# VHH binders against Prephenate dehydrogenase [NADP(+)] (TYR1): the designs that were tried, part 4

Target 1, 284 residues: Prephenate dehydrogenase [NADP(+)] (TYR1), of Saccharomyces cerevisiae (p20049r14to297)
Amino acid sequence: KVIGIIGLGDMGLLYANKFTDAGWGVICCDREEYYDELKEKYASAKFELVKNGHLVSRQSDYIIYSVEASNISKIVATYGPSSKVGTIVGGQTSCKLPEIEAFEKYLPKDCDIITVHSLHGPKVNTEGQPLVIINHRSQYPESFEFVNSVMACLKSKQVYLTYEEHDKITADTQAVTHAAFLSMGSAWAKIKIYPWTLGVNKWYGGLENVKVNISLRIYSNKWHVYAGLAITNPSAHQQILQYATSATELFSLMIDNKEQELTDRLLKAKQFVFGKHTGLLLLD

## First folded at step 27 (VHH)

Design t4 (from r3 with S53E)
Fold by ESMFold2, fold request of step 31:
Structure t4 (fold): chain B 284 residues (1-284), chain A 121 residues (1-121)
Amino acid sequence: as target 1 above (284 residues)
Amino acid sequence: EVQLLESGGGEVQPGGSLRLSCAASGFTFSSYEMSWYRQAPGKQREWVSTITEGGDTNYASSVKGRFTISRDNAKNTLYLQMSSLRAEDTAVYYCAKDTGYGWRDYGEDYWGQGTLVTVKP
């Protein structure tokens, strides 16, 4: 069997190299205009480079779309119809709903859909890192086992979710947490009690320094643009509203000096979120 | 706003040398792979060389052994040392912030304005 990779950005390249190192046949492409460049750049690579996604799709038994999420629908519309009968198709995007919608809309109906998301950056060793595998459509009984056998070479900690579960968990981790840090910056701006008036942030050390530095990094990057895009995600709207409600409720308990009720609520949340955690964050 | 400003182009005799610079601003320079491209009159823009954030380099076969890409992260500056120049090296040379691989589109603002290199016949 042949594994196809459409997109040779950092993560697609990581997968291509891992799969060939494990002995899989891999055929790759990117945009046609990059073909000559990539052929020279990767002349010694173990994977096969071809000119376009039609050539990948016509030859592959498993196709991974490793492309920018904003382009997934267009690219699947272009190359998906070239897929062989019974091909397994998946992607690597961080928000699965648009990816699944594109696959359902444009792939031949005989294709299976089993998609993945590595929850680490492409420069990190994959061993032990979380890998989400989403078995969305398996019309052939061997498809899921095959994808698992391919992904085994990453030595990741495999997590099996639906795309809905994945997107909800991702929204909780990405959209809500970033909204919380942006909200702290907004509150600082309104009250004029902010890190710039407290002196050198690193003098706090420990937990306070971490909180301030994370907030500054989020504000200084283009993440607030991406957080805005994530906020337009309906799944994230409800979670952000729940964040605001929870913050207000906890503050009310603090102002009213309801120590036992506050403690009970925090212990319940701790058990749900961190219940199986056996260690603490270490700050140096 | 991302800004890339190339400089160091000019006229040179065959076999001569030039050093191109690209001053970068508006992004965390040390976190990105940087590239040089060139475009000769009437031809498509072609890749010349790439340097990763970790300092690993790659070259097009047409320039390998003659061109050296380097970066100074403290000055946010990308360089291209060009030696043994040939007539076919005549082109406008462009600095690029990253690659468009994986259908990443950084827009036109992620290309520099270019600097002209002319190698006399």
Scores: ipSAE 0.544, ipTM 0.753, lowest interface PAE 1.1, mean pLDDT 82
Fold by OpenDDE, fold request of step 31:
Structure t4 (fold): chain B 284 residues (1-284), chain A 121 residues (1-121)
Amino acid sequence: as target 1 above (284 residues)
Amino acid sequence: EVQLLESGGGEVQPGGSLRLSCAASGFTFSSYEMSWYRQAPGKQREWVSTITEGGDTNYASSVKGRFTISRDNAKNTLYLQMSSLRAEDTAVYYCAKDTGYGWRDYGEDYWGQGTLVTVKP
């Protein structure tokens, strides 16, 4: 069996190397214009590098499109039809809807669709990390078994979801979370009041430290990437909208001095998120 | 914030030598593969050299034997020692943390402002 990787970004390369190391035959490509450069750069690589996605597609039993969600449609439109009969096709996109739509639209009907998403960065060891596997369309049970076997080499914690479930989760963890912390950071920057300036020990605590650190991390990074995800993920749209609505409502309650209503609403949220937890969430 | 700052560029005669530096900040430098790229006027970006986290090096055929990539993790600095410089080596040289591969559109690649190397008689 041959695994094809279209796109040799960080995650594509990670997969290519992992699969190769595990003993799988791996054939890879990136942009055709980078072929010569990549041939030199990866001259010692054990995976095969070919000029374009057509060559990958014709030779692969399982093809993984390792491209950004914004480009997946175009790339699949180009190379998808070149998939050999019975090929399994997947991707690595963080937003699965456009990926799935592209696959359904441009792949031959005989192709199975089993896509994946590692929920970690390319520099993180894959072992123990969450790996989502989505069996979207498979006519043979063996297809899913095969993909599972391939992915097992990552030693990741496999989680099985639909693409809808996946996108909902990613919307929550990537879009809404980032929106929230970005909002915090933006607010601090705008008012020029920061948690560490509000007085000694006012914001002391593990949870507060986590909030501040995450906020700073998000605020200092390329947060627009996550905004892009929100654009392409319908679940993210809804969640972000709800976040904005909720935030507005909470502020309205504050302004209106509706203390009891505010308290009740917050406690309800607390109960939903934390249940009956009464202890520390962190060590300190 | 991730920052890459190239320096060391200038004018040099053919056959001369020049050493470029790239000061990195905002990330754990030692944990990342680093690369040099160059872009000549009117041409596309060209890969020059890469050094892995472990110190393995690779070079474009056009510079192999003439250029040496190295890194000082303690100083968070990437180097490119250039020797036997040729007119065709004239370009803006960039250091990069990412390869730019994979049809990425989100600008995850970090590049410095570059440093100009001009090989002129």
Scores: ipSAE 0.148, ipTM 0.646, lowest interface PAE 1.7, mean pLDDT 87
Fold by OpenDDE, last read:
Structure t4 (fold): chain B 284 residues (1-284), chain A 121 residues (1-121)
Amino acid sequence: as target 1 above (284 residues)
Amino acid sequence: EVQLLESGGGEVQPGGSLRLSCAASGFTFSSYEMSWYRQAPGKQREWVSTITEGGDTNYASSVKGRFTISRDNAKNTLYLQMSSLRAEDTAVYYCAKDTGYGWRDYGEDYWGQGTLVTVKP
């Protein structure tokens, strides 16, 4: 069987190499206009590079669209109809709703839809990392078995979700969190005061260290993953908007010197998140 | 903020040499593959060279044997040593952290503003 990958971004390339190394036949493409440069760039690659997604689609038993959620509709509209009969199709989007909608709209009805999402960056070893597998539409049990077999080469921790569950979890874990940490980092940069440059460490404890490290990690990675999520995931969008609103409101309370109202609001949030917990959350 | 700043461009005679530099900031430079691209007036951007985080290098056929890509992780700097320059090498050269493959639009922060190299015929 042949695995097709449409899109040779970081994650697409990662998958292409992993699958190839595992002994799978792999056919890849990216934008047609980049074919020549990619041919040279990946001349030593063991996967086959073809000019466009039509060629991938015609030859693949399992096609993985490795494109951003914002572009998935257009790309699937273009190449989806070229899928051979009985092909399994999936993607790697961080927001599955647009992906699933595109697949349902533009793929032949005989195509099975089994999509995946590695919950880690392209520079992270896949071993032990969470991998979401979504069996959205499959006619045969062997389709799912096949996809699982392919994904097994990543040595990831497989998690099975619906696309709805996936999007909810992704929104909750990445969207507002990312916004918050970016805000902190931006603030540090703006005021040119960093936690690690202060004469006296004002941030002691495990939680503070985690916040700083996560912030730095986010800035070291591609932000587009999170930006795309915020744009395409309704839950993420709502959360980020609420975050922005809340931050503004809190700031207003500070400026207005409304200490009691501010305190009450923060305590309410504390109660909501931590309940009756009074101990340390992390080792200090 | 990811920043890439190319420098070292200029005018050179055919057969001459030039060394380009790219100063990187805002990310862990050593953890990423880096590439050089170039764009001549009226032409599409073309890939020139790539160096992996491990130091493996690859070159476009048009520049192979003439150009050398290297990196200094301690300085967060990418280099392109160009030799035996030709008129057809005239272009704006861009340093890139990300190639933009996969139908991704990463914005302008993943490549620099470029540096102009002019090889007079």
Scores: ipSAE 0.173, ipTM 0.660, lowest interface PAE 1.7, mean pLDDT 87
Fold by ESMFold2, last read:
Structure t4 (fold): chain B 284 residues (1-284), chain A 121 residues (1-121)
Amino acid sequence: as target 1 above (284 residues)
Amino acid sequence: EVQLLESGGGEVQPGGSLRLSCAASGFTFSSYEMSWYRQAPGKQREWVSTITEGGDTNYASSVKGRFTISRDNAKNTLYLQMSSLRAEDTAVYYCAKDTGYGWRDYGEDYWGQGTLVTVKP
């Protein structure tokens, strides 16, 4: 059996190398305009390079679209129809709804859809890292087992979710919390006040150090990637709107001097989030 | 704002040498793979060489053994040492940040303005 990879960015290249090192036959492409340079650049690679995704799709039994999320629909529309009967197709995007929609819309109906998301960067050792596997459509009983056998070479911790569960978890754990800290930074910039000072004895609390460190990481060179996840994930949109609404409601209680209502709301939220916690809350 | 500023082009005789530089700003230079491309008059832009974040290098077959790519992460500068120049090397040379692989398209932030190299017939 032959594994196809459409897209040789860092993650696609990682998969191509891992699969060939494990003994799988792998055929890869990227944009046609990069073909000549990729042939030169990867002349010693174990995987086979071909000119375009038609050539990948017609030869592959399992195809992984490793492409920029904003282009997934266009590229699946172009290359998906060249898939063999019964081919397994998946992607690597970090927001699954648009990817699944593209596969449902453009792939032949006899294709299976089993997609993945490695929850680590392309330069990280894959062993022990979470790997989400989404069995969206398995019309052939052997398809899911085959994908599991291919992914075994990564030695990742396999996590099985639906695409809805994946996008919900991603929105809850990454997009909304990043949006909250970015919004706080925007407010500081507008009013020209930074409440946590840096330097000798500017603040003394351990909790403030944690807040500063989180803010610095979120505003690092990678923050636009995490914000992009929020923009393309409809579940993240709803959660960010709920965050904005909740922040406004708390503010309204404060300016209306509704001390008891504010306290009751905060205690209810604490009970829901941490009510099953035994012992002291972190940093309490 | 990402900026890539090429320099070091000029006229040379066949067999001559030039060193091109690309001054980078507006991004964490050491975190990105960097490349040189060139475009001869009336031809499509072609890949010349790439250097990874870790310093590994690749070359197009037309320049292998004659050109050397290097980087100085302390100065945020990419270099191309060109030797044994031929008339076919006449082109505008462009510095490029990262790659467009995986259908990534950075638009104008990907390219510098270019520097002209002319190798006399």
Scores: ipSAE 0.510, ipTM 0.728, lowest interface PAE 1.3, mean pLDDT 83

## First folded at step 28 (VHH; from u1 with M34I N58Y)

Design u4
Fold by ESMFold2, look of step 28:
Structure u4 (fold): chain B 284 residues (1-284), chain A 121 residues (1-121)
Amino acid sequence: as target 1 above (284 residues)
Amino acid sequence: EVQLLESGGGEVQPGGSLRLSCAASGFTFSSYEISWYRQAPGKQREWVSTITEGGDTYYASSVKGRFTISRDNAKNTLYLQMSSLRAEDTAVYYCAKDTGYGWRDYSEDYWGQGTLVTVKP
């Protein structure tokens, strides 16, 4: 069996190398205009590089679209019809709704749809990291087991969700925390008091240093990571709106000096979020 | 704001040499591969050369042996030493911070404004 990868950004390349290192036959492409460049860069790679996604699709039994979420529909429309009868197709996007819609719309009906999302960056060791596998359409009994066997070489902790569950969990856990830390950076920029100019020794090892360092780490990520979590995921929009509302309500209570009401709100939130916790909540 | 500014273009006789520079700012230069592309009038932009963050170099077959890419991470500067220049090397040369692998959309601020190289017939 042959695994096809359409798109050789960082995650597509990670998968191509992991699969070939495990002994799978892998055929890859990116945009046609990059073919000569990639042919030179990857002349010694174990995977086969071909000119376009038609050549990948006509030769592959399992195709992974490693394509930016904003372009997934167009690229699947172009290459999906070239898929072999009964091919398994999936993607790697961090927001699954547009990806699933593109597969449903453009793939031949005889294709299965089983897609994935590695919950780590491409520079991280995959072992032990969560890997979401979404079995959306399996009309051939061996398809799900085959995808599981291919993904086994990553040695990740496999997690099985629907795309709806995946998108909701992503919005609930990642978008809100990132929005909060991005807003702190924006506030620092507007008041022109930068935490790192207050001296790393001022709060060395304390909780404030932890918050500053997390903010710096989040700001160092590429734009498309934040776009996938915040801009292109409709479920994330609802959670970000709730964050903004909650922040405004807490601030209003502080300005109005409503100490009891503020305390009641915080205790209610504490009980909901941490009421079952039996240990240290945070390190100072 | 990502900025890439090419310089060093000009007119040269066939067989001559030029050294192009690309001054980079607004990002961590040493963490990215950087490439040269060129575009002759009425033609598509074509890849010329790439240097990785680790210093590995790659060249289009049309320029191998004549062009040398290099980087100075302390000065945030990319270079292209061109020798044995030919009329077909006449083009606007651009440096690019990254590529659209995986069909990523990148803004105009990932590309420089270009510098013209003219090799006299």
Scores: ipSAE 0.425, ipTM 0.658, lowest interface PAE 1.4, mean pLDDT 82
Fold by OpenDDE, fold request of step 31:
Structure u4 (fold): chain B 284 residues (1-284), chain A 121 residues (1-121)
Amino acid sequence: as target 1 above (284 residues)
Amino acid sequence: EVQLLESGGGEVQPGGSLRLSCAASGFTFSSYEISWYRQAPGKQREWVSTITEGGDTYYASSVKGRFTISRDNAKNTLYLQMSSLRAEDTAVYYCAKDTGYGWRDYSEDYWGQGTLVTVKP
């Protein structure tokens, strides 16, 4: 079996290497205009690099489109028809709607559609990280089994969702989360006051440490990739807007010294998210 | 806002040397690979060299052995040392950052305005 990857960016490369290391045959391409660059860059790579997506498509049993959500339709329109009979096709986009639409529109009808999304950055070890697998359209149980076997090499925590469920979740986990942490980081940078400079009795505790660490993690990575992909999701738009609105409202309560109203609102949110949970959420 | 500003271009005789600089701002420079491209008159833009965030360097065959790419993360600056310049090296040189996506297109890449290098006898 041969795995094809169209798009050799950070996540595409990550997958290519992981699959290759696991013993799978891997054939990759990116934009044809960058072939010379990539040929040089990956001269020692164990995966095969070819000039374009047609060459990938004709040789692959499972094709993963690792491209921007904004380009997925065009690229699938170009190379999708070159998929051999019985090929499984998936993607890595954070917004699955345009991906699925492209697959439905441009792939041969005999192609199965099983798409994935790693919910972590390319610099993060795949082990233990969430991996969404979407069995959108498959004619045979073997197709799904095959994809699962391939993805097993990532040692990720596999989560099975529909593309609709996925898009709702990613709106929150990628777009809103990133917006929140970017907002925090930007604020710190602007005022030149950081949590670790405020003293021992200010920003301490498990949740605070987690927030700071996550913020640093985001800033140490190509955060805009995930934010950019997520923002193409209409649900993300709504959630980000709500976030901004809520943040503004909370701020207003603070500056108006409406302590009780602020407290009530926060407790209501706590109740909504955590229910009857009490105590520490973390071990430390 | 991401900004890339190339400088150091000019006119030079064949066999001469030039050093190009690219000043970067608006993003964490050290976290990205950065590349040089060039576009000669009437030709398509072509890849020249890339340096990864880890410091690995790659060159087009046409410039290998003559050009050296380097970076100073503390200064958020990319460099291209050009030596043994030839007439065919005449082009506008661009500093470029991709978005980190696998499939790149011109509109999604971050490009500077370029700096002109003219190799003329």
Scores: ipSAE 0.036, ipTM 0.534, lowest interface PAE 3.3, mean pLDDT 86
Fold by OpenDDE, fold request of step 31:
Structure u4 (fold): chain B 284 residues (1-284), chain A 121 residues (1-121)
Amino acid sequence: as target 1 above (284 residues)
Amino acid sequence: EVQLLESGGGEVQPGGSLRLSCAASGFTFSSYEISWYRQAPGKQREWVSTITEGGDTYYASSVKGRFTISRDNAKNTLYLQMSSLRAEDTAVYYCAKDTGYGWRDYSEDYWGQGTLVTVKP
């Protein structure tokens, strides 16, 4: 069996190396114009590098499109028809709707669709990290078994979802959450006041530390990847809009010096999120 | 706004040395791999060197052993130390940043204005 990877960005490369190390045959490509560069750059790599996605598609039993959601339609339209009979096809997009739509539209009807999403960055060890596997369309149980066998080499925690469930989860955990923490970080940067600069005890507590650390982590990574979810994921779009609306409303209450109304609203939110919980959520 | 500004170019005799710099702003410099490209008159763009976030370095065969890529994350600056320069090294040198997550798209790359290196025959 041969695994094909179309797209050799950070995540595509991660998979290529992991699969190769596990003993799978791997054939990869990126943009055709980068072939010469990549040939030199990855001269010592054990995976095979070819000129374009047609060459990958013709030789692969399982093809993984490592392409951004915004580009997935175009790329699948180009290389999808070159998939050999019986090929399994998947992707790595963080937003699965456009990916699934592209697969259904442009792949041969005999292709199975089993797509995946590692819920971690490319610099993070795959072991123990969440990995979503979506068995969208498969004619044979063996197809799913094969994909599971391939993905097992990542040693990730496998989670099985529909693409709809996936997109709802990512909307909440990646899009809205990231928007919130990015907003916090941006605010600190603009006012040049940071939680760690105003005194050790001003934002004391485990939860506050978590907020700061998560914000810094997001800014220290390629956070723009998650920003795209707001555009491509309808659920994310709606949730982010609601977040923005709520934030604006809270701000208005502050500006209007409506202390009681603000307090009531925040307490209502607290009750909704935490219920009857009292005390610290973390050890310190 | 992402900005890349190359400097250090100039005229040099064969066998000479130059050090190019690329000042970066508008993004988290340390989180991205950065590359040098060059384009000679009438020729296609050519990849020269890349340095990853982790400090791994890659070189085109044409410059390997002569050029050294490095970065200073504290200064948000990329460097290219060029030695044993040859006439064929004459080109405009560009610093480039890629989104690098999935499918590479030239339109999504960020490029500086370039700095001219001229090695006189």
Scores: ipSAE 0.609, ipTM 0.860, lowest interface PAE 0.9, mean pLDDT 89
Fold by ESMFold2, fold request of step 31:
Structure u4 (fold): chain B 284 residues (1-284), chain A 121 residues (1-121)
Amino acid sequence: as target 1 above (284 residues)
Amino acid sequence: EVQLLESGGGEVQPGGSLRLSCAASGFTFSSYEISWYRQAPGKQREWVSTITEGGDTYYASSVKGRFTISRDNAKNTLYLQMSSLRAEDTAVYYCAKDTGYGWRDYSEDYWGQGTLVTVKP
């Protein structure tokens, strides 16, 4: 059996090398315009490099699309129809709904859809790291077990979710939390009240410095990535609305001097979200 | 704002040497792989060399053994030491922060303006 990887960014390259090191046959491509460059750059690699995703798709029994999420639909529309009968197909995007929609729309109906999301950066040792596996469509008896056997070489901690569960969790942990930090910066700008210190070198202690530094980092370097997640993930819209509602409710308790009600609500939220894991919070 | 500023180009005789520099600003230089590309008049831009954040180096076969890529993370500067230059090395040389692999959208925004290297016939 042959594993195809469409896209040789950092995560696709990680997978290609892990799979070939484990003895799998791997065939890879990226954009056609990078073919000559990649052929020279990876001349010593164990994986086979081909010119385009048609060549990958016509030769592979399991295809992983390792491409930027904003382009998943276009790329699957182009290469998906070239998939062999009964091929297993998946991706690596961090928001699964658009990926699943692209696969449902453009893949031959005899293809299975089993997709993944590595919850770590591409330069991290995969052993022990979380790996989400989403068994969306398995028409053939062996498909799910085959994907599990391929992924075993990563030695990750496998977590099985639906794409809806995955996207909700992702929205809660990435899109909505970063929207909260963006909102803090916007509020500071609107009322012209600024953090106590400027820059990291002037202030490196205390909890408030941590909060300010996270906000500054998001605004300066990553805000466009996280704003894109909020725009493209419908599950994030619901959670951002709930964040705004909850912030208003807490504010109302504060200005009404309802200290006991505020405390009780926050303790219930702490218990629900964290349980009694105070040790983890103290080990920072 | 990401900026990459190449320098060190010029005219040399065949067999000569040049050292190109690329001054980087607006990002954490040490965290990224950086590449050199070149484009001769009327030809497509071609990859020359890459150095990873960890210091691993890769070279196109046309320059391997003659060119050496290096980086100084303390000075946020990328270098290309070129030796045994040939007429075919005549091109505008660019440094680039991102190669666009995996269909990434930002590759064109992370290029320098280039520095001209001319190797006489």
Scores: ipSAE 0.526, ipTM 0.762, lowest interface PAE 1.3, mean pLDDT 82

